VHH binders against Profilin-1 (pfn-1). Designs and how they scored, part 11

Target 1, 132 residues: Profilin-1 (pfn-1), of Caenorhabditis elegans (q9xw16)
Amino acid sequence: MSGWNAYIDTMTAAAPSIKRCAIVGAADGSVWARTEADNVFKASEEELKTFVALFNDVTQVPAKGADIEGVHYVVPRTEESLIFGKKENTGFFAVKTKSAVLIAVYEGPNEVAAQVRKAVESMQTYLNNAGY

## First folded at step 12 (VHH)

Design yc3 (from yb4 with L103I)
Fold by ESMFold2, fold request of step 22:
Structure yc3 (fold): chain B 132 residues (1-132), chain A 123 residues (1-123)
Amino acid sequence: as target 1 above (132 residues)
Amino acid sequence: EVQLVESGGGLVQAGGSLRLFCAASGFTFSEYAMAWLRQAPGKRREWVALITRGGYTDYADSVKDRFTISRDNAKNTVSLQMNSLKPEDTAIYFCAAGYPPPIPPSSTEYDYWGQGTQVTVSS
């Protein structure tokens, strides 16, 4: 467990539709912090390494989709530092900083996605400014 | 052993300036966020300023534009330049260090603390 847990709490408080989230190393997918207890973020080391590598060329991701926690998502949109994935009534936003990838898995209709995106992008900005 | 040692406090007239210094040892200074907090008589400790390893700074609204935090990784010091001081700035000022940087910046929870230096601003 690391001191990064307050960052997890901040993201989940900012957007209640976020059910699981994590902060992982951008180079290797190592977990810095994640939601735990009843909402454990359950991605494997192998899966996270593959997932963060998607940011090496985000233009290829919409054609392939993305996998996290053993779930396959369609990816309707990417930006240089952002991947949006969707499956049924769930989705994720992932954003990359200099040192980390922030992953937020949410539940709810498309109407809640904007608040999830705002929460992860606010954290992305803070970490980038802070040197992460 | 981690040590944070504040200096530069004292008595100053309203409108005056002081510079506080904090000398750090016992940890990898360049990786830690550094902060100043203060406690006035009868009040809770409050956050004053933060500087992260990447150079991001943030300030409490009450001191914004008057105080400047900076760090010198070569000397393992952090400083607080305090200008246009007001009697309301009278407090014990504490240097603090945290990893990762606190969130929100206004958090008063840090890994390491100095003993504090008194700043008294007379009218």
Scores: ipSAE 0.326, ipTM 0.693, lowest interface PAE 2.8, mean pLDDT 91
Fold by ESMFold2, look of step 13:
Structure yc3 (fold): chain B 132 residues (1-132), chain A 123 residues (1-123)
Amino acid sequence: as target 1 above (132 residues)
Amino acid sequence: EVQLVESGGGLVQAGGSLRLFCAASGFTFSEYAMAWLRQAPGKRREWVALITRGGYTDYADSVKDRFTISRDNAKNTVSLQMNSLKPEDTAIYFCAAGYPPPIPPSSTEYDYWGQGTQVTVSS
């Protein structure tokens, strides 16, 4: 199996409020690794291809929102390499590296959102530095 | 068939320097993270240094500022420059390759391993 699974484990350990996450190819949305077992990340490849394409022009995302795992999220703001989505007591952070998009879906109050963001951005930095 | 072949080990007095080389074949070298690990007799194998395909490097605290890892993707080689050597650096040094980059960098789990080269530092 893929050694990318250790990256999933690292993110979920760093931010326990993450319930599902994935690492997908930035160009095509192909799944390199994802949470499995009790919390399978269940987005289709077609959905993921559409999702990663949002990073081609993040300025349009707040007006449209974003869909992942069949759930529609409001996107309050974006940054060049980051999309943040919210729906009720849940949300996601997605960050883009040179080769990948990291997606973390979390549940909990707003206080945990910073923890989730830090977990995915730490991994983003590591992958970018490593050439990914 | 994957091969990692270390060279450059030997006997050196404390304070001296050595440069280790690892020649790689049988895999797409430029896509792999490369590392040096070492094992002293009776001790667990420990990570020494890592270099990724993007050129990111990291080092064990015990060798930081004394050792430098480098790679040459055109020649499929990785090297370890070891300066200011101490008796505590005495070990068999192994070249290793892994994909994707190990996490944490200090991981001792790699896909491919060399046979090792002995480094002995006397006082």
Scores: ipSAE 0.330, ipTM 0.693, lowest interface PAE 2.7, mean pLDDT 91
Fold by OpenDDE, fold request of step 22:
Structure yc3 (fold): chain B 132 residues (1-132), chain A 123 residues (1-123)
Amino acid sequence: as target 1 above (132 residues)
Amino acid sequence: EVQLVESGGGLVQAGGSLRLFCAASGFTFSEYAMAWLRQAPGKRREWVALITRGGYTDYADSVKDRFTISRDNAKNTVSLQMNSLKPEDTAIYFCAAGYPPPIPPSSTEYDYWGQGTQVTVSS
């Protein structure tokens, strides 16, 4: 079942500054879908397992930062179901649903961040409503 | 063997009501989003209504407030209550199942399809 790729396409279409993204299991970081080809989301399974576990206590994440695809990001702040990070002209948004974590890595000026956040949060809302 | 079997279609006068049923078997029904789509003569198939496993529902603008989709996971059935029917609602109505939930809701791509049931609304 590769229907989750439609979600990847939807996410990337909603925010052109998104370079790579993935949908992973909230419990174990298992990859449901990810960008591929020229924009492969290349986080390892172990890394994703560690990453999704950050949502167990988001309050500690700003002090530690977050790693995605071997890159360390500064995390200015977190919300209950939202972790976002920055590094130079890049960043990421990660949102948690009932069953999944959506991760979007973007590149661009600060102005693009709002669109990326909107994209992932929109999908978050849809999936939550859909039971995921 | 996967099966989706529609029932409840027929001829009805404008302003009337029908209730369509779809009985599913051969797959884990509770994990799938269920939808109704329709195809009128000479027209493309169009999405009508969606209900996800989580109970989220959505409707095409043309049927909103007139149609209601519901599901019964214990019976592996999905229903479409159609009220205030119009001649333009005349079509073959198909039950469909999809995993994961379609995106957007108006998607016409599904994994499993029924054979359809004819609904005819006369003026």
Scores: ipSAE 0.769, ipTM 0.882, lowest interface PAE 0.6, mean pLDDT 95
Fold by ESMFold2, fold request of step 22:
Formats: C-alpha cells, sequence, structure tokens
Structure yc3 (fold): chain B 132 residues (1-132), chain A 123 residues (1-123)
C-alpha cells in the first residue's frame, strides 16, 4: 500500500462524514492517494489540474465556483490556503500545503462541516511542518 | 540494496549520555522521514523519535527533553543524542526510514529497518 494511503485513512477516521478524499500534487493535481473501493474519488487529472490552480488566486474562486468529480459547487468563502464548496447536502474542504492539496468531500448539514475542516487543517499543518 | 546500520550502542551508567548513529544507503535519504524506535525486554517495540525531511522533530513523552534526533543529508546519517539516561531506557534501538512521514508520528510502521544496537543503562 502507498504510505500516503495512511493519510487518507487518518482523514476519514477523524471525520466520519467524509465520503471521499484525496491528496494531490499542488503544482499539477497528480494523485498521491485517494479513497478507493466503495467510495472511489473519481476526479480526472485534467479536472484536478484545474482545481489546484484555483489556489493561485483564491479571491476569484467565490465568483467561479469549483468543480470536483464532475460536480459544480458554490464556493461561499475562501482563505489563503482553504476553499470551502457547497452543493445541497454535500460539500468539500480543500486545503493547500507546500506540495499538496488535501480534498475532503462530505455529506451532512453545516454542523458537520466544522469536523471536516478540522480534520483537513490538522493534516495541512502536519504536512507543512514535515516539509510537504 | 537498502541498508540502515546502527552504531554507538553499549553499556552506560545511569545519568550518563550516549550517541547513536545510523548510516543509510540504497534510497533517496533526503526524502525520507527517519526515526528511532526501541524494544525493551518483554515489551513491544515503541517509537522514540522522528525527524522529517523538513526538519520537524517529535519525541515520545518518556524521552522528551533528554533525547535529540538529528540528520545529516550530506552524509546520509541520522543520530540520536541520549542524555540523562535511566535504566528504563535499556533496549535494542532501531533506526527506521519511512516515506511519506508516518502519521501519527508515533506510528511503528516503516519501510526500512536496521538490525538494532543494544543500549544498556546500569543502575
Amino acid sequence: as target 1 above (132 residues)
Amino acid sequence: EVQLVESGGGLVQAGGSLRLFCAASGFTFSEYAMAWLRQAPGKRREWVALITRGGYTDYADSVKDRFTISRDNAKNTVSLQMNSLKPEDTAIYFCAAGYPPPIPPSSTEYDYWGQGTQVTVSS
């Protein structure tokens, strides 16, 4: 098993509402690891390349929205290294590190979103400190 | 062929110091997280210290402020400075390498392992 899969397992364990997640390269969207089997994260490399480029100017993202797995999300707000997307009863958090973007797609009401955000931000901090 | 070779173990008096070294070869050393783990008689192997490629370090609570892990990417070595040694530090100490860094830092799952070096701390 790829050692990056342990990061996927850690994120999904930290926030059970996460349905799919991935770690992708910040420069090119290449997949380092993703959820597999019953909950495959199904984004193409082309889609992921476009997605990670959103972090080049997060201030423009609320006007555009964001696409993941062929689904278009409204982006109500962003931070320098964080994009939050929402569509109906689903959403995502994506955070950027030095080398990677962590993406977590979840289901549930807004009360669940805080747990998902905490999970991805904790891992963002660890990876940044570790040199990733 | 990947090799991790520990050295510097031995017998030391309680309160003393010892420095362990691990020489690495056969992989891209600078990209790997390096760690020390130990196994005392009758106990499971436990994590001691971790150092990542970015220089982030973390330590088991039992050794914090007494042990210091460091790495030299030019020489492909990692070391463990062990100060204020106690009899409970007696163990076989293993050098290990993992990519990506283990999560959590206390994980005992690594890609490569050395054979270990014995550290014995006498009362």
Scores: ipSAE 0.315, ipTM 0.692, lowest interface PAE 2.8, mean pLDDT 91
Fold by OpenDDE, look of step 13:
Formats: sequence, C-alpha cells, structure tokens
Structure yc3 (fold): chain B 132 residues (1-132), chain A 123 residues (1-123)
Amino acid sequence: as target 1 above (132 residues)
Amino acid sequence: EVQLVESGGGLVQAGGSLRLFCAASGFTFSEYAMAWLRQAPGKRREWVALITRGGYTDYADSVKDRFTISRDNAKNTVSLQMNSLKPEDTAIYFCAAGYPPPIPPSSTEYDYWGQGTQVTVSS
C-alpha cells in the first residue's frame, strides 16, 4: 500500500460527502494515490495531465469549465491554487500544493461543499508545510 | 541496502542532556521524512518527533520545548537533542524514515527503522 493512501483516507474521513479523490503530480498529472474499490477515481492519465495544467492559468478556467472522470463541471470561480466545479448535486475541489494536486469529487447539497473544501485545504496546508 | 544506525544513547541523570544521531544510507535521504520514536519497557512504541523533507518539525506534547529534531541532508543524518531529561524519557529510541510523511504526524507507521539506542535517565 502506498503511503499516500493514508492521505486519501484522511481526506475522505474528514468529509463524508467525498466520493472519490486523488493525489496527483502537479507537473504531469501522475497518480500518487486515489480512491479505489467501491469508489474508484477514474480519471485517465491524459485527463489528469490536462487538468493539472489548468493551474498554469486558473483565470481561464471559469470560461471553459473543467473535466474530471469524463464529467464536465461548471467552474464558478478560481483562486490561485484552487479550482472548484459544480454539476447538479455533485462537484469537485482541487487544490494545488508545491508538487501535487489534490482532487476531491463530492455528492450532496451545496451545504456539504464547505466541509469538502476544508478537508482538501487542510491537506493542502499539511503537504505544503511538509515540502510537497 | 537500507540502513539506519542510531548512536548517542546512554545513561544520564535527570535534568541532563543527550544528543542522539541517526546515520542513514541506502535510500534518497533528502526525500524522506525522518522521525524519532521511543519504546519504554511494557509500553507501546510512541512517536517523539518528526522532521519532513521541507524542514517542518513536530513533537509529542511530552517532549515539546525539551527535544529538538534536526537533519543534515548533506551527511544523511538526523539528530535529536534531548534536554531536561526525565526518568519518564527512559526508552529505546528509534530512528525512522517515511515517504510520504506520516499522517497524522503522531503516526508510528514508517518505511524504514533503525535498531534503536537505549536512553536511560536516572533519578
């Protein structure tokens, strides 16, 4: 088991609305860890490569949206190291660290989004402090 | 072959100081988080201190402000400065390496372990 799986477990435990999540390399979208078994994170390597590249210019993302796992999400706004999207009762939060991108896909009413964001941002802070 | 070799342990009086060293080899030291853990007789192994590749440090509450962890990537070493030692600090101290950093910091799960060095603090 990859040690990065512990990070996946930590995020999913912090926000029960998270259905799938992944930790990928910020440079190339390589998968470090992802949810598996009953909740497999299914984004392809090519998709992830494209996705992480969005952080090169987040200002353009709201205009075009973002795709994860073959699903297109509307991106209401972005921050320097944060991209979040919505589609009906689902959404995602993606945060960038020094070397990684954390992606969490969630389901539920809009009220659950705050908890999901907190989970991924908490991990973002931890990893940044850790040098990742 | 991966090796972690601890040194610097010994007998010291309460209030005294010791400095533990751990020499690492066989892996890319600079990529790993390094930690010290300890195990007293009849007790579970407990986390003492952590230092990540980024230089982030954390300590168990029981040793905060008394112990200091540091690393030297050029020498592939991690050290633990232990001041104001107490009899309760008596234990075998282990050096450990982990990639990625353990989470939470108090985790006792690491990839590589040393054989440990005995630290005994007398009253």
Scores: ipSAE 0.690, ipTM 0.845, lowest interface PAE 0.7, mean pLDDT 95

## First folded at step 13 (VHH)

Design wd1 (from wc121 with A97T)
Fold by ESMFold2, look of step 13:
Structure wd1 (fold): chain B 132 residues (1-132), chain A 123 residues (1-123)
Amino acid sequence: as target 1 above (132 residues)
Amino acid sequence: QVQLQESGGGLVQPGGSLRLSCAASGFTFSTYDMYWVRQAPEKGLEWVSTISYPGSNTYYKDSVKGRFTVSRDNAKNTLYLQMNSLKPEDAAQYYCTKDYDILTGSFGEFDYRGQGTQVTVSS
């Protein structure tokens, strides 16, 4: 594994309603690690390049939504380093660190969404403090 | 108000088994992922296991994997931890919670947990 896979394992253990997640480069969307095997995160490199570019101006994202894994999400809110996408009973949280974007796709009610956001933001803080 | 009550601890011989329970009230138990954590004397909090809100996904600390099984009964608002092949290193106060940060080793902002239940392993 890439060494980054330990962070994927930590996120899924911290928020077990995460179905798929990835750590990608903030500049180009290159995949550093992702869920694999029985629950593969299937976003193309081209889609990820477009996705991470959303963080160049998060204020424009709610108007157009976001696509990941070929699925279009409504984006009800963003923050300086966070994008929340929603589609029916599923959604994603994406956060930007100094050099990476963390993406977590989950399924569940709003209470679970809050737990997923907390786990992703905790990892964001950890990676930023580590210089990533 | 959120209430959690752990039970089922006790004294057991190495290799023995215990089944912990966590009775939950004051929140919609079935819509929260849940956690088991433990603390031995003069040690920090240690994550043990996590289970998703419908019970379909479970995760374990490496040292307990294969020996412990987390489960839940959403109709009874109860979380369980079946502990088999217990070792002296498993001796600790065990807590359940709906909010735990694995990276920082701390409970969430409101520190939702019960009084805990003591597991003691004689060797």
Scores: ipSAE 0.639, ipTM 0.845, lowest interface PAE 1.4, mean pLDDT 91
Fold by OpenDDE, second read of step 14:
Structure wd1 (fold): chain B 132 residues (1-132), chain A 123 residues (1-123)
Amino acid sequence: as target 1 above (132 residues)
Amino acid sequence: QVQLQESGGGLVQPGGSLRLSCAASGFTFSTYDMYWVRQAPEKGLEWVSTISYPGSNTYYKDSVKGRFTVSRDNAKNTLYLQMNSLKPEDAAQYYCTKDYDILTGSFGEFDYRGQGTQVTVSS
């Protein structure tokens, strides 16, 4: 298990409502780590390349939504380094670090979203402080 | 308001067992992931276990894997921690919470925990 896989495990332990998770390069969407086995993060390379590019200008994302794993999400909220997507009882939080994008896809009621956000933002802070 | 009340602690010998309970109110318990954390004397808070909503996924600190079992009864708004094969290093004040950052070891903006329940392990 790579060091990046450990961060995947940490986020899922912090917020078990996370069903799938990935850490990808902010520049090109390359996968550094992802959930596997029964919970494989399935976004394609092309999709991830497009997705990470959304952080170049998040202002337009709410109007158009975002696609992850072939699923289209509405985007109720964006911040400079955060994209929140929602679809029925699922959603995702994507946060950008200095060199990576953390993507957590979750399932559950709206109440779990806060815990998922906290998990990914905590990891964001950790990685930023570590220089990533 | 969020209220949590831990119970079930006590004094046991090494190898003994305890079952902790956490009564929750003031929020929709069944829709939150829940956490057990503990604090030993002169040590910081440390994460012990997480159980997901609605209860299908469980996670444990490595040192307690195979010995501790987290569970929940959403109908009773109660969180449980079955602790078997207790060790002296398990001695601590145990807390339950819906808000805990396992990476930073903090409760965030609000400290949502009860008074805790004391677990002592001594021969």
Scores: ipSAE 0.419, ipTM 0.752, lowest interface PAE 1.1, mean pLDDT 93
Fold by OpenDDE, look of step 14:
Structure wd1 (fold): chain B 132 residues (1-132), chain A 123 residues (1-123)
Amino acid sequence: as target 1 above (132 residues)
Amino acid sequence: QVQLQESGGGLVQPGGSLRLSCAASGFTFSTYDMYWVRQAPEKGLEWVSTISYPGSNTYYKDSVKGRFTVSRDNAKNTLYLQMNSLKPEDAAQYYCTKDYDILTGSFGEFDYRGQGTQVTVSS
């Protein structure tokens, strides 16, 4: 595995309510790194390919939602480089960098969601500044 | 108003133990991930440990793994840090917070921490 695992560890430490997360290629959804073991990120390559393609037109995503790991999430709204969804007490944040998509699946109330978003967006900023 | 009050610090010899506490009020403590950070003299803030809501996951700085244990009592709105096998390099002012960016080493828009509690490790 690559140094991308370090970024996975950083995000999970920054927001431990993240249950699973992954760093994937923005172009094709290829997995660069992901949580493993008891918290293995389970999205398939085909699913991830479809997911990252959502960033090509984020305006359409709220109408249809988003699927991650076989779970369908409601997407209240989107931003240019941010897609987030909710399902009961779970949700996800996905941010796009220059070359990657960071996906974090979390469990908890809205207060936890805010912390998860901060962690993912902070990583987004870091990676963008690093050229990724 | 968010209030955090750290306590439990003191002077110990190398190899000693301390148990820090953080009393939280002014927010729904049980619904937040909580963090321990510390600042040694002439050094910047550094992340020490995180515990998730409601307490299922814990994470630690590499240098404290196996020695420190973070826990929480949501019914008491209290965060804990058990510190064993203390080393001189652990000496610092310790703070608890509900919002800390471990990537940037900052609290963000607001500095939600207490006055801190001083940990000194000396023979």
Scores: ipSAE 0.538, ipTM 0.815, lowest interface PAE 1.1, mean pLDDT 94

Design wd4 (from wc121 with D99W)
Fold by ESMFold2, look of step 13:
Structure wd4 (fold): chain B 132 residues (1-132), chain A 123 residues (1-123)
Amino acid sequence: as target 1 above (132 residues)
Amino acid sequence: QVQLQESGGGLVQPGGSLRLSCAASGFTFSTYDMYWVRQAPEKGLEWVSTISYPGSNTYYKDSVKGRFTVSRDNAKNTLYLQMNSLKPEDAAQYYCAKWYDILTGSFGEFDYRGQGTQVTVSS
């Protein structure tokens, strides 16, 4: 899936406060693409499998929070296809498409978080419309 | 009220340079990532550059990399675009914005952008 790297590049350009991001398979958490080099998205296979399974019933996530890259986040609320988490001045947005989960980890104030959410949701819509 | 005002456009020969400015008011400029977008006559909107809120991360459309430099001065609430080695295909109305959707090629629901400044490159 070498073409998936272009979507990672687009997401980081659209929301430059994203520190790391990935596109993973919704069924098993397998990595289709991720940020690499000095900002590698470093979640383990086991963690990603557990993480994507949260989308099987998002209503249970706020009570438990969510882990990504070994960091535990508070999840204040969810939507059917969106989980977001917060820890101090960092956070993540994750959205589910038909076949994938997009994960973006960012740092910045709430204004930046809103911009990151818009970028992630735009990509979600794009991939869904493309059949993914 | 959110206000963005671009300036610095003009007529330049191929190979020339211009520096665009975007004066921001009505919001806390230093907490937002910012965008440069352009539109040539009878063409769609085209993303040019993005800069993170502290100014530490910058991204560019491939055709302008190495020629354009985005920067910001958060103390002056001002966004800049230095444009060097200008080409005829760079001629467009240039806008700064609080948001631009690179994937769909459109501004957001609230369309927070400036009035634009015209760049003309005569070859």
Scores: ipSAE 0.712, ipTM 0.870, lowest interface PAE 1.1, mean pLDDT 91
Fold by OpenDDE, look of step 14:
Structure wd4 (fold): chain B 132 residues (1-132), chain A 123 residues (1-123)
Amino acid sequence: as target 1 above (132 residues)
Amino acid sequence: QVQLQESGGGLVQPGGSLRLSCAASGFTFSTYDMYWVRQAPEKGLEWVSTISYPGSNTYYKDSVKGRFTVSRDNAKNTLYLQMNSLKPEDAAQYYCAKWYDILTGSFGEFDYRGQGTQVTVSS
């Protein structure tokens, strides 16, 4: 277990609607930590490599969507360091830090999205301030 | 009780070197990401460097990259900061800390900072 697992646990604790999440390298999509066991984050290395590259030009992402764990999400909105995906009663928030991308997949009504966003953005802020 | 004790500070001339140490106790040191932060007079606390658990990843403030090297000895519960090519702007009280539990709602804060060690750079 690495220190990064603590951040995974923290995010999942902060937003119970988060089902799976991962911390990956922003440069190459390498997995630093992920949810495990019954909530294993299942994205492949190739998929993650492609995903993190989306942050190179987030403006194009809404037009084509994003794939996480083999699931295609529509992307209603992006920001410079944030990609938001949605699929029925599920979605994801992905935020980019200086060195990492945090991905949180959640289930629930749209109302839970705010809490998920807050969780990942708070972690984003924390990690950025911490040099990550 | 969590204790962090910094040492190794001192007075050096510009271009000089110092090696700071942080002795940790009262917690499982090896499982925490560890930080160096500093506070110059009349300035706020600023992040300097981070080393992850168990030590595979290191991060640095841009202004210290290439000059400072963070390391840790988990067996000794000790954190280090090798500071080379010191500049006057590096002068500050240096602290070691572990990451704050964000569940408390206080993101960006440093947990259980020690008393610090003074670094002075002057010609």
Scores: ipSAE 0.006, ipTM 0.225, lowest interface PAE 11.6, mean pLDDT 87
Fold by OpenDDE, second read of step 14:
Structure wd4 (fold): chain B 132 residues (1-132), chain A 123 residues (1-123)
Amino acid sequence: as target 1 above (132 residues)
Amino acid sequence: QVQLQESGGGLVQPGGSLRLSCAASGFTFSTYDMYWVRQAPEKGLEWVSTISYPGSNTYYKDSVKGRFTVSRDNAKNTLYLQMNSLKPEDAAQYYCAKWYDILTGSFGEFDYRGQGTQVTVSS
């Protein structure tokens, strides 16, 4: 579990606009690691289970939106392994690896989204290559 | 079917003003962030401005800050861009978009933009 925390630290360091972050199991939404202390990722287990299931058919997600930490986001974009949510000056990127879902919640103007996406996609690539 | 229709472009002298409009239909306009993007001749598509839903936050390209103002009327499903103090470098085809990939500068499957409206700035 401590090892996964390092990946959280890596993503948050790569994109300072990330406020909260989590790595969860793609199959069941179980939390492997998350930001803690002042930036606790607060999504419930039930919510995460529902969230990761969105990747079973991402094409339907834009019509429904997505909920993270009790907040409903509009989903302007999805890809096979990516869900992008937006709400005001906040948003999230969720990317799916072979066995995990990386979720980064960020705050800031639209421009910061690029950095957040890069951070989570970089981690996605790393983990995929590592077999996770 | 998502539809976006830009209007309000035209020819203005440097220092002039234009107000662009974008009529949106086919989706719940009020719940989406909306974007203005533009494409100048021989240049790629570039982000200009964003207004969040329902309209609390606005963001601008640095070069247009203080000159452009984005707004929206959710009741009319309309997006606006007030452009003041126009410069020659602002000349471009302007598009409103439901989503703009700022990472790639492109539009994807869930990205929509209209046909655009031409803004020309010349003395």
Scores: ipSAE 0.015, ipTM 0.255, lowest interface PAE 7.6, mean pLDDT 88

